# Designs tried in a protein design chat: VH-VL binders against RecQ-mediated genome instability protein 1 (rmi1). Part 39

Target 1, 235 residues: RecQ-mediated genome instability protein 1 (rmi1), of Schizosaccharomyces pombe (q10160)
Amino acid sequence: MNQTTTLSTELTELGVRVQNRWLQSLLDYLAKKHSTGANTTPQLVMQYLVASDIRESTTSEGAAPYIVSEQHNVRIENTMLLQIVRVREIGISIVNQLEYLNDLEELKKLKGQKVIRLVHDESGDEEQNDDDGLTEAQDAVQKGSELKKMCRLILEDSNGQRFWGLERKPIKGIQLSTKLGTKLLVKNVLVRRGVLMLDPNNTTILGGSIEEWDKDYFPKRLIEELKGELSKTKA
Short names: E, the ipSAE of ESMFold2; O, the ipSAE of OpenDDE; V2, 0.75 times the mean of E and O plus 0.25 times the DockQ between their complexes.

## First folded at step 22 (VH-VL; framework fv_mosunetuzumab)

Design f4 (from e1 with heavy chain S103A; at its last look DockQ between E and O 0.74; V2 from the best seeds 0.65)
Fold by ESMFold2, look of step 22:
Structure f4 (fold): chain C 235 residues (1-235), chain A 122 residues (1-122), chain B 112 residues (1-112)
Amino acid sequence: as target 1 above (235 residues)
Amino acid sequence: EVQLVQSGAEVKKPGASVKVSCKASGYTFTGYYIHWVRQAPGQGLEWIGWINPNRGGTKYNEKFKGRATLTADTSTSTAYLELSSLRSEDTAVYYCARGLYWASGYYWFDYWGQGTLVTVSS
Amino acid sequence: DIVMTQSPDSLAVSLGERATINCKSSKSVLYSNNNKNYLAWYQQKPGQPPKLLIYWASERESGVPDRFSGSGSGTDFTLTISSLQAEDVAVYYCQQYYDTYTFGQGTKVEIK
């Protein structure tokens, strides 16, 4: 077996069906970097694969088996490899989400200027829980936590088919800050009214991103997108 | 042994179109992007756009959108740049260059064609 | 658009001496997700296409002599030729690939 066939077989054991033309182009690049001639491992290839666009890097065998939007009350038993196109919080108002994101930006600017007066007082102020005095957004920023109730995702398979995914139960690592292009393995998922019903038992986060989508996206472009969505509902 | 071989020099009148070819060899053509870059006499380099031969996707520098058309023929491993509505400032050497395919971002150009001089003069 | 500015525009250096070319971007080309600088250097000899020297700001392309090195991060980058050879007479270009592609205006290197 040649190197690409061996690696492709090993990657399939990891749940990924790689395109040979993509794998060969990666191997050509890696060969230039390896002066010792050491063989490339499937784990190393996975590091590059999660940073790829699966429309180029993977085959249709990991795609949705049919047009998802046309299905109701069916279960996709096979494992699909998907990438996240967009994340939206639908359990929290857009206004509160904008407050949260703007507060994160202001905190970042203050730390970048090396003047930290907003989030801590060295005078020894009393620790108090003033839930009535803080918005949900302000509370998340103060605690250093994610603002999250329930996310809806736009997902894409290797064929470029896009469809909705809805969290039935919170999945760790799915939040407004999740990188665009993050790879998911989704197995045994129920489809209701054309939407994948996601939960921690059927969804595994592989990580990664798509650089062109994610670069300079969070939080500034997300803020702009949310403002646009809010204006359309008011118009 | 990667090679990009371009078509010969062209002389055109203002308002005409030109089509430059770039024939690839020594690698899997559909495994890489093809970029086009131009260089006016005595001046620097200006990116025109890329084509993905595998899926046919293109991206253009906004300056050339509407005038430049990138195509590829996978059966001959050849990429093409067509530039329409030529004017004197389009006089330049036009290069094709190979870019990475496996990554999802923008990347450097590891191999370049020899260049095609396009002269626009009346 | 990310503007790439090189300095100097031209440089005359004695054989065997150090040549230093600077490149400044109008915005950072360091991507925080992978800590890579999206910056390349090319050499162009008269009548020839550009040739890749350096990628990721500091990684030497295969077959490029050890006397070529790249350094810098964020917005400020340097190409160094530690001991100039006769065959190094060329114009050198930096290129960002963080967001589409732009090139510096070039730096002509000559033997003094």
Scores: ipSAE 0.647, ipTM 0.826, lowest interface PAE 1.9, mean pLDDT 88
Fold by OpenDDE, look of step 22:
Structure f4 (fold): chain C 235 residues (1-235), chain A 122 residues (1-122), chain B 112 residues (1-112)
Amino acid sequence: as target 1 above (235 residues)
Amino acid sequence: EVQLVQSGAEVKKPGASVKVSCKASGYTFTGYYIHWVRQAPGQGLEWIGWINPNRGGTKYNEKFKGRATLTADTSTSTAYLELSSLRSEDTAVYYCARGLYWASGYYWFDYWGQGTLVTVSS
Amino acid sequence: DIVMTQSPDSLAVSLGERATINCKSSKSVLYSNNNKNYLAWYQQKPGQPPKLLIYWASERESGVPDRFSGSGSGTDFTLTISSLQAEDVAVYYCQQYYDTYTFGQGTKVEIK
């Protein structure tokens, strides 16, 4: 069996149906990089897959079988591979979200300044454990998780169809800081009024991102978008 | 072996259009992007845009938006650059190049065409 | 647009000597998510298209001699030719691919 066929089969078992052309392109790259293409594992392929645009990397077999926006009280039984286009927290006021995000942005600026100062002070004094800066960043991320109530997602399938997803129950890893382009496996999901009803039982996070979407988006661009939304609501 | 073979040199008048072709071989044409880069005589490299031959998706440098049109024919594994409203400043060698896209984002160019000289003269 | 600036514009080096080319970006091309620098180096010989030498700031393309190395991070990058050979006479370009594509102005390497 050709390495491509074997990997494709294994990935299908994981609920991911890859395009042969994409897989071949990836294998060619990996062979070039590692001099021996022989050690490509499904796990390694998955790392690249979750970083890919699923419209390019996966087949339509993992797409929504219907125009989702036109469906009501329909259950989609097949496993869908989806990517997150946008995340909105709808259980918290925009004002509170903006406050949180602004605080995060300030923290990032402070950390960036500290790193620059550490490089210039080659003076010999004591290794005070810079463990405090990592803990603050972790605490900030943890605070973000505590602020989570309910997210609304814009999702996209391999065909490029976009539709809404709504958390019925909190899904771990879905929050304002979730990377755009994060991949989801959604199975046996109920559609109500054109919206996927998402919960931990029907939604698995694979991870990843689309770099073009995610670069420089959080928190700066998100803040701008939320400000825009706030202004429209006041008008 | 991966090869990108471009069409021959072109001489055009100002205001005219030029269409340059890039025939790909030695790999799956739809598995990679085709980028276009130009180089004016004695000058540096300037990115024009890319096309995804699989879906026909394109991205352009803002400088060339409205004047550059990228197309691809999967049946012949050929990419095309059309540049309209030509000016003397458009005199350059135009290159096609293969770009990776196995993951999202931007990547480097690993193979290049031999280049096509486009001369714009009155 | 991210502006790439190379230095020097031209470099004359004796055969067997080290050649060093610098490239600066107006914005960091380091992506925090994967900790990779979105920078490439190309070699262009007279009458030829550019040839890829280095990607991710420090990874050599297949078939590129070991005398070529890339280093740097963030905004400051360096291409080093450890021992200049006659066949290395060319113009070298840095390229960022972090946000669209931009090139440095090029550095001409000649034999002294």
Scores: ipSAE 0.581, ipTM 0.819, lowest interface PAE 1.2, mean pLDDT 90
ESMFold2 (binder alone), look of step 22: mean pLDDT 93; pTM 0.948

Design f5 (from e1 with heavy chain S104T; at its last look DockQ between E and O 0.61; V2 from the best seeds 0.00; counts 0 for: pae E 2.5 > 2)
Fold by OpenDDE, look of step 22:
Structure f5 (fold): chain C 235 residues (1-235), chain A 122 residues (1-122), chain B 112 residues (1-112)
Amino acid sequence: as target 1 above (235 residues)
Amino acid sequence: EVQLVQSGAEVKKPGASVKVSCKASGYTFTGYYIHWVRQAPGQGLEWIGWINPNRGGTKYNEKFKGRATLTADTSTSTAYLELSSLRSEDTAVYYCARGLYWSTGYYWFDYWGQGTLVTVSS
Amino acid sequence: DIVMTQSPDSLAVSLGERATINCKSSKSVLYSNNNKNYLAWYQQKPGQPPKLLIYWASERESGVPDRFSGSGSGTDFTLTISSLQAEDVAVYYCQQYYDTYTFGQGTKVEIK
């Protein structure tokens, strides 16, 4: 069996149906690196897959079987591979979200300044364990998870169809800081009024991102978007 | 072997349009992006845009938006750059190049066409 | 747009000697998510298209001689030719692909 066929089969078992052209392109790249070409594993391929645009990397077999926005009280039985286009927290006020995000941005600036100062002060004083700065960042991320109530997602399938997903129950890893382009496997999901009803039983996070979407998005661009939304609501 | 073969040199008048072709071979045409880069005589490299031959998606340098049109024919594995409203400043060698896209984002160019000289003169 | 600035504009080096080309970006091209520098180096010989030498700031393209190496991170990058050969006479370009695509102005390497 051709390495491509074997990998494709194994990935299908994981619920991911890859396009042969994409897989071949990836394998060609890996082969050039000499170190990994002969030992390409499904796990390695998945690392690239979750960083890909599923419209390019996967087949339509993992797409929604119909126009989701037109469906009501329909259960989609097939496993869908989806990517997150946008995340919105709808259980918390925009104002509170902005406060949180601004605090995060300030913390990031402070950390960046500390790193620059440490490089210039070659003076010999004591290794105070800079463990405190990492803990604060972790605490800030943890605080973000505590603020989570309910997210609304814009999702996209391999055909480029976009539709809404709503958390019925909190899904671990879905939050404001979730990377855009994160891949989800959604199975046996109920559609109500054109919206996917997402919960931990029907939604698995694969991870990843689309770099073009995610670069410099959190928190700066997100703040801008939320400010824009706030202004529209006041008008 | 991966090859990108471009069309021959063009001479155009100001205000005219030029269409340059880039024929790809030795790989799956729809498995990579085609980028276009130009180089004025004795000058550096300037990125024009890319096309995804698989879906026809494009991205342009803002400088060329409205004047550059990228297209691809999957049946012939050929990419095209059309540049309209030509000016003397558009005199350059135009290159097509292959870009990787197994993951999203921007990547380097691993193979290049031989270049096409476009001369814009009155 | 991220501006790429190379230094020097031209370099004359004796055969067998080290050639060093610097490239500076106006913005960091290090992506925090994967800790990769979105920087490439190209070699262009007269009358030829550019040839890829280095990607991710330090990874050599297949078939590129070991005498070529890339280093640096963030905003400051260096291409080094450890022992200049006659066939290395060319213009070298750095490229960022972090945000769209921009090139340095080029560095001409000549034999002294």
Scores: ipSAE 0.375, ipTM 0.755, lowest interface PAE 1.9, mean pLDDT 89
Fold by ESMFold2, look of step 22:
Structure f5 (fold): chain C 235 residues (1-235), chain A 122 residues (1-122), chain B 112 residues (1-112)
Amino acid sequence: as target 1 above (235 residues)
Amino acid sequence: EVQLVQSGAEVKKPGASVKVSCKASGYTFTGYYIHWVRQAPGQGLEWIGWINPNRGGTKYNEKFKGRATLTADTSTSTAYLELSSLRSEDTAVYYCARGLYWSTGYYWFDYWGQGTLVTVSS
Amino acid sequence: DIVMTQSPDSLAVSLGERATINCKSSKSVLYSNNNKNYLAWYQQKPGQPPKLLIYWASERESGVPDRFSGSGSGTDFTLTISSLQAEDVAVYYCQQYYDTYTFGQGTKVEIK
């Protein structure tokens, strides 16, 4: 069994159906880079795969089995590999989201630090429940946590079909700062009115991004997108 | 092993169109992007655009959008650049180049064609 | 658009001596997520297409001699030829690929 076949088998056991032309292109690059010979493991391939566009790197065997927007009350038992196109917080007003993002941008400028703090605290702060006058945005910035209630996602499969996903329960790692192109494995998911009903039990975050989508996106381009959405309500 | 062989020199009048070919060999054609770059006499290099031969996607430098058309024929492993409404400042050597496919983002060009001189004169 | 500016425009160096070419970008080409500088160097001899020398600012392409090295980060980059040889007479271009593609204006290297 050759290296390509072995790697494909091992990746399939991890839930990923790799395109042969993509894998061969990667192996050609790695061989050229490592003239003395390098051990190419499925873990190394996964590092490149989560940084890829799954429309090019994976087969349709990991895609949605039908047109998702046309379905209601069906369950997709198959494991799908999906990538996040957009993240939106729908449980918090756009104005408060803009306040949060502007505060993060100002912190980055003042301190020269990376503006994104990747902290997640779903435990809830009992103090926040007392209506103390702090906005959810101000509180998140003060604590260095993510602004999060309920996210709606635009998801894409290997065939380029895009559809909505809605967090039914909070999923750790899904927030405004989640990188565009983040890879998800979604299994046994209920589809309601053409929307995937996501929760921590049916969703595994593999990570990664699509550089063209994500580079310089959070928070600056997200701010501009949200401002555009807000301005449409003022015509 | 990897080769990109381009079509021969062209002489055109202003207002005409030109179509330059780039035949690939020694690798899986649909596994890489093809980029087009030009170089006017005495000037530097200018990127025109890329095509993904596998799925037919293209991206253009804004300066060429509307005039440049990139196509590919997977059966012959050949990419094409068509440039319309030619003017004298389009006189240049036009290169095709291979770019990475396996990852996202923009990347360097590892193999280049020999170049095709296009001369636009009255 | 990211503007790439090279210096000097031309350089004459004695055979066997060091040649140094600078390249400055108008915006950082360092991508913080992978800590890579999206910067390449190409060599172009008269009548030939460009040839890739360096990618990710400092990685030599396969088959490129050890005398070529790249350094720098963010906005300021350098190509160094440690011991100039006759076959190194060429024009050298830096290229950013952080956001589409732009090239420096070129630096012509000649033997003194």
Scores: ipSAE 0.542, ipTM 0.784, lowest interface PAE 2.5, mean pLDDT 87
ESMFold2 (binder alone), look of step 22: mean pLDDT 92; pTM 0.943

Design f6 (from e1 with heavy chain G57Y, light chain N34Y; at its last look DockQ between E and O 0.80; V2 from the best seeds 0.00; counts 0 for: pae E 2.1 > 2)
Fold by OpenDDE, look of step 22:
Structure f6 (fold): chain C 235 residues (1-235), chain A 122 residues (1-122), chain B 112 residues (1-112)
Amino acid sequence: as target 1 above (235 residues)
Amino acid sequence: EVQLVQSGAEVKKPGASVKVSCKASGYTFTGYYIHWVRQAPGQGLEWIGWINPNRGYTKYNEKFKGRATLTADTSTSTAYLELSSLRSEDTAVYYCARGLYWSSGYYWFDYWGQGTLVTVSS
Amino acid sequence: DIVMTQSPDSLAVSLGERATINCKSSKSVLYSNYNKNYLAWYQQKPGQPPKLLIYWASERESGVPDRFSGSGSGTDFTLTISSLQAEDVAVYYCQQYYDTYTFGQGTKVEIK
């Protein structure tokens, strides 16, 4: 069996149907990179897959079977591979979100300044425990998780169809800081008024991102978007 | 073997348009991006844009937006660059190049065409 | 746009000697999520298209001689030719692909 066929089969078992052209291009790269004939594993392929645009890397078999926005009270039984285009927290005021995000941005600036100071002070002695700054950043991320109530997602399938997803129950890993382009497996999901009803039972996070979407987005661009939304609501 | 073969040299007048072709072979055409880069005589390299032949998606350098049009024909594995409203400053060798595409984002160019000289003269 | 600046503009090196080319980016091209520098090096000989030498700042393209090496991170990068050969006479370009694509102005390497 051709390595490509074997890998495709194994990936299909994981709910991911890859395009042969994409897989071949990846394998060609990996073959060049790894001089040692190390066997490409499905896990390795998945690492690249979750970093890919699923419109390019996956087939339409994992797409929505119909126009989701036109559906009401329909259950989609097939497993869909989706990527997150946008995340919005709808259970918390925009003002509170902005406060949180601004605090995060300030913390990042402070950390960046500390790193610059450490490089310039070649002076000797005090091993001050850099542990405190990492703990504050972790605490800030943890605070973000505590602030989570309900997210609304813009999702995209392999055909490029975009539609709404709404958390009915909190899904671990879905929050404002979730990377754009994160891949989801959604199965047996109910559609109400063109919106996917997402919960932990029907949604699995695969991870990853789309670099073009995610680069420099959080928190700076997100703050800008939320400010824009706030201004529209006041008008 | 991966090859990108470009069309021959062009001489154009100011205000005219030029269309350069890049025929790809030795690989799956739809599995990679085609980038276009130009180089004025004795100058450096300037990125124009890319096309995804699979979907027809394009991205342009802002400098060329509105003047450059990238297209691809999957049936012939050929990419095209059309540049309109030509100026003397557009005199350059134009290159097509293959860009890797396994994940979302930007990647380097691993194979290049031989280049097409476009001369814009009155 | 990220501006790439190479130094020097031209370099004359004796055969068998080390050639060093520097490239500086106006913005960091390190992507923290992958810990990769989005930087490539190209060689261009007269009348030829550019040829890829290095990607991810330090990874050699297949078929590139071991005498070529890339180093650096963030904003400062270096291409090193450990022992200059006659066939290495060319213009070398750094390229960032972190945000769109921009090239350095090029460094001409000649034999002294």
Scores: ipSAE 0.580, ipTM 0.816, lowest interface PAE 1.2, mean pLDDT 90
Fold by ESMFold2, look of step 22:
Structure f6 (fold): chain C 235 residues (1-235), chain A 122 residues (1-122), chain B 112 residues (1-112)
Amino acid sequence: as target 1 above (235 residues)
Amino acid sequence: EVQLVQSGAEVKKPGASVKVSCKASGYTFTGYYIHWVRQAPGQGLEWIGWINPNRGYTKYNEKFKGRATLTADTSTSTAYLELSSLRSEDTAVYYCARGLYWSSGYYWFDYWGQGTLVTVSS
Amino acid sequence: DIVMTQSPDSLAVSLGERATINCKSSKSVLYSNYNKNYLAWYQQKPGQPPKLLIYWASERESGVPDRFSGSGSGTDFTLTISSLQAEDVAVYYCQQYYDTYTFGQGTKVEIK
């Protein structure tokens, strides 16, 4: 059996249908890599696949079966392979989200400095009023956790159709810092008013990204996008 | 054996256009990007753009946007660079090169064509 | 644009001796998500197109002799030819592919 046919079959068992031209291109590269290259496995191919643009790497069998935005109260029983175009937190104000992102950047600067703390340290010390009620942003930064209540996603299938997804329940791994182009398997999902109703039971995160979308995106370009959205909300 | 064979040298006047071809063989043409790079005499390498031959998608170096047009003919496995409004500064060797397709990022060029000298003189 | 600066512009090295070429980028080309440096090295002999030597800063392309090695991370990279041979006379270019493509200005390696 041809190596591409065998791998395609194995990848289909993992939930993805790959384009043969994409798989062959990858196999050509892997065959040339290092004199001690290991036997190519479906798991290795999956690592490259989740870093791909599924519009090029996968077939239409994993796409939405119809125009999602025109549907209401239907269930897509098939498994879809989707990639995340954008993530937005909609349960927390944009102002608080901007505060969170700016505070994360400032915290990184402080950790990057060579600072030795003594009982008496004039550098970095600042007299601040004790604040009993932390904002959600300040609390998340202090705890080292993600700022999260409820995300709305822009999702894209292998045919390039884009549609909304809304978390009904928190899905671990979906937050503002989620890499753009992250791949999802979504199965048996309810569509309401053109929106996929996502939860942990119908959504599996495969990981990955699309480098062109994600490189240098979080947090700087996200901050810029949120500022633009805030201006339109107040207009 | 992967090969990229380019069309022959061209001599053009300022203001004219040139179209350079790059015929690919030895691999699945639609499974890779084709990049174009130029090298002026005694100068370094300058990326012009890429084309995805399967769908005709392109990306251009901003310096060339509006003057460069990249196309591909999948039936002949041939990519084309057309450069319009030629100037004497466009005198260079123009290379096509194969780039990886399997990923969504930018990657190195593993095979290059032999180059096509385009001379622009009055 | 990420500017790639090579040093020296030219280098004369005796046969069998070590040649070292430096390449510095104006911005880090390390993609932290994959912990990979998006840097390649090419060799261009007179009258020939460039030939890929090294990708990911340190990985040799198939068929490239072991005397060629790449090292460095972030913004500072080196190409080392551990024992220069006559056929290594060429111009060497670094290339970043972190954000589109830019090349260094080239380093000409000659026999001393």
Scores: ipSAE 0.605, ipTM 0.813, lowest interface PAE 2.1, mean pLDDT 87
ESMFold2 (binder alone), look of step 22: mean pLDDT 93; pTM 0.945

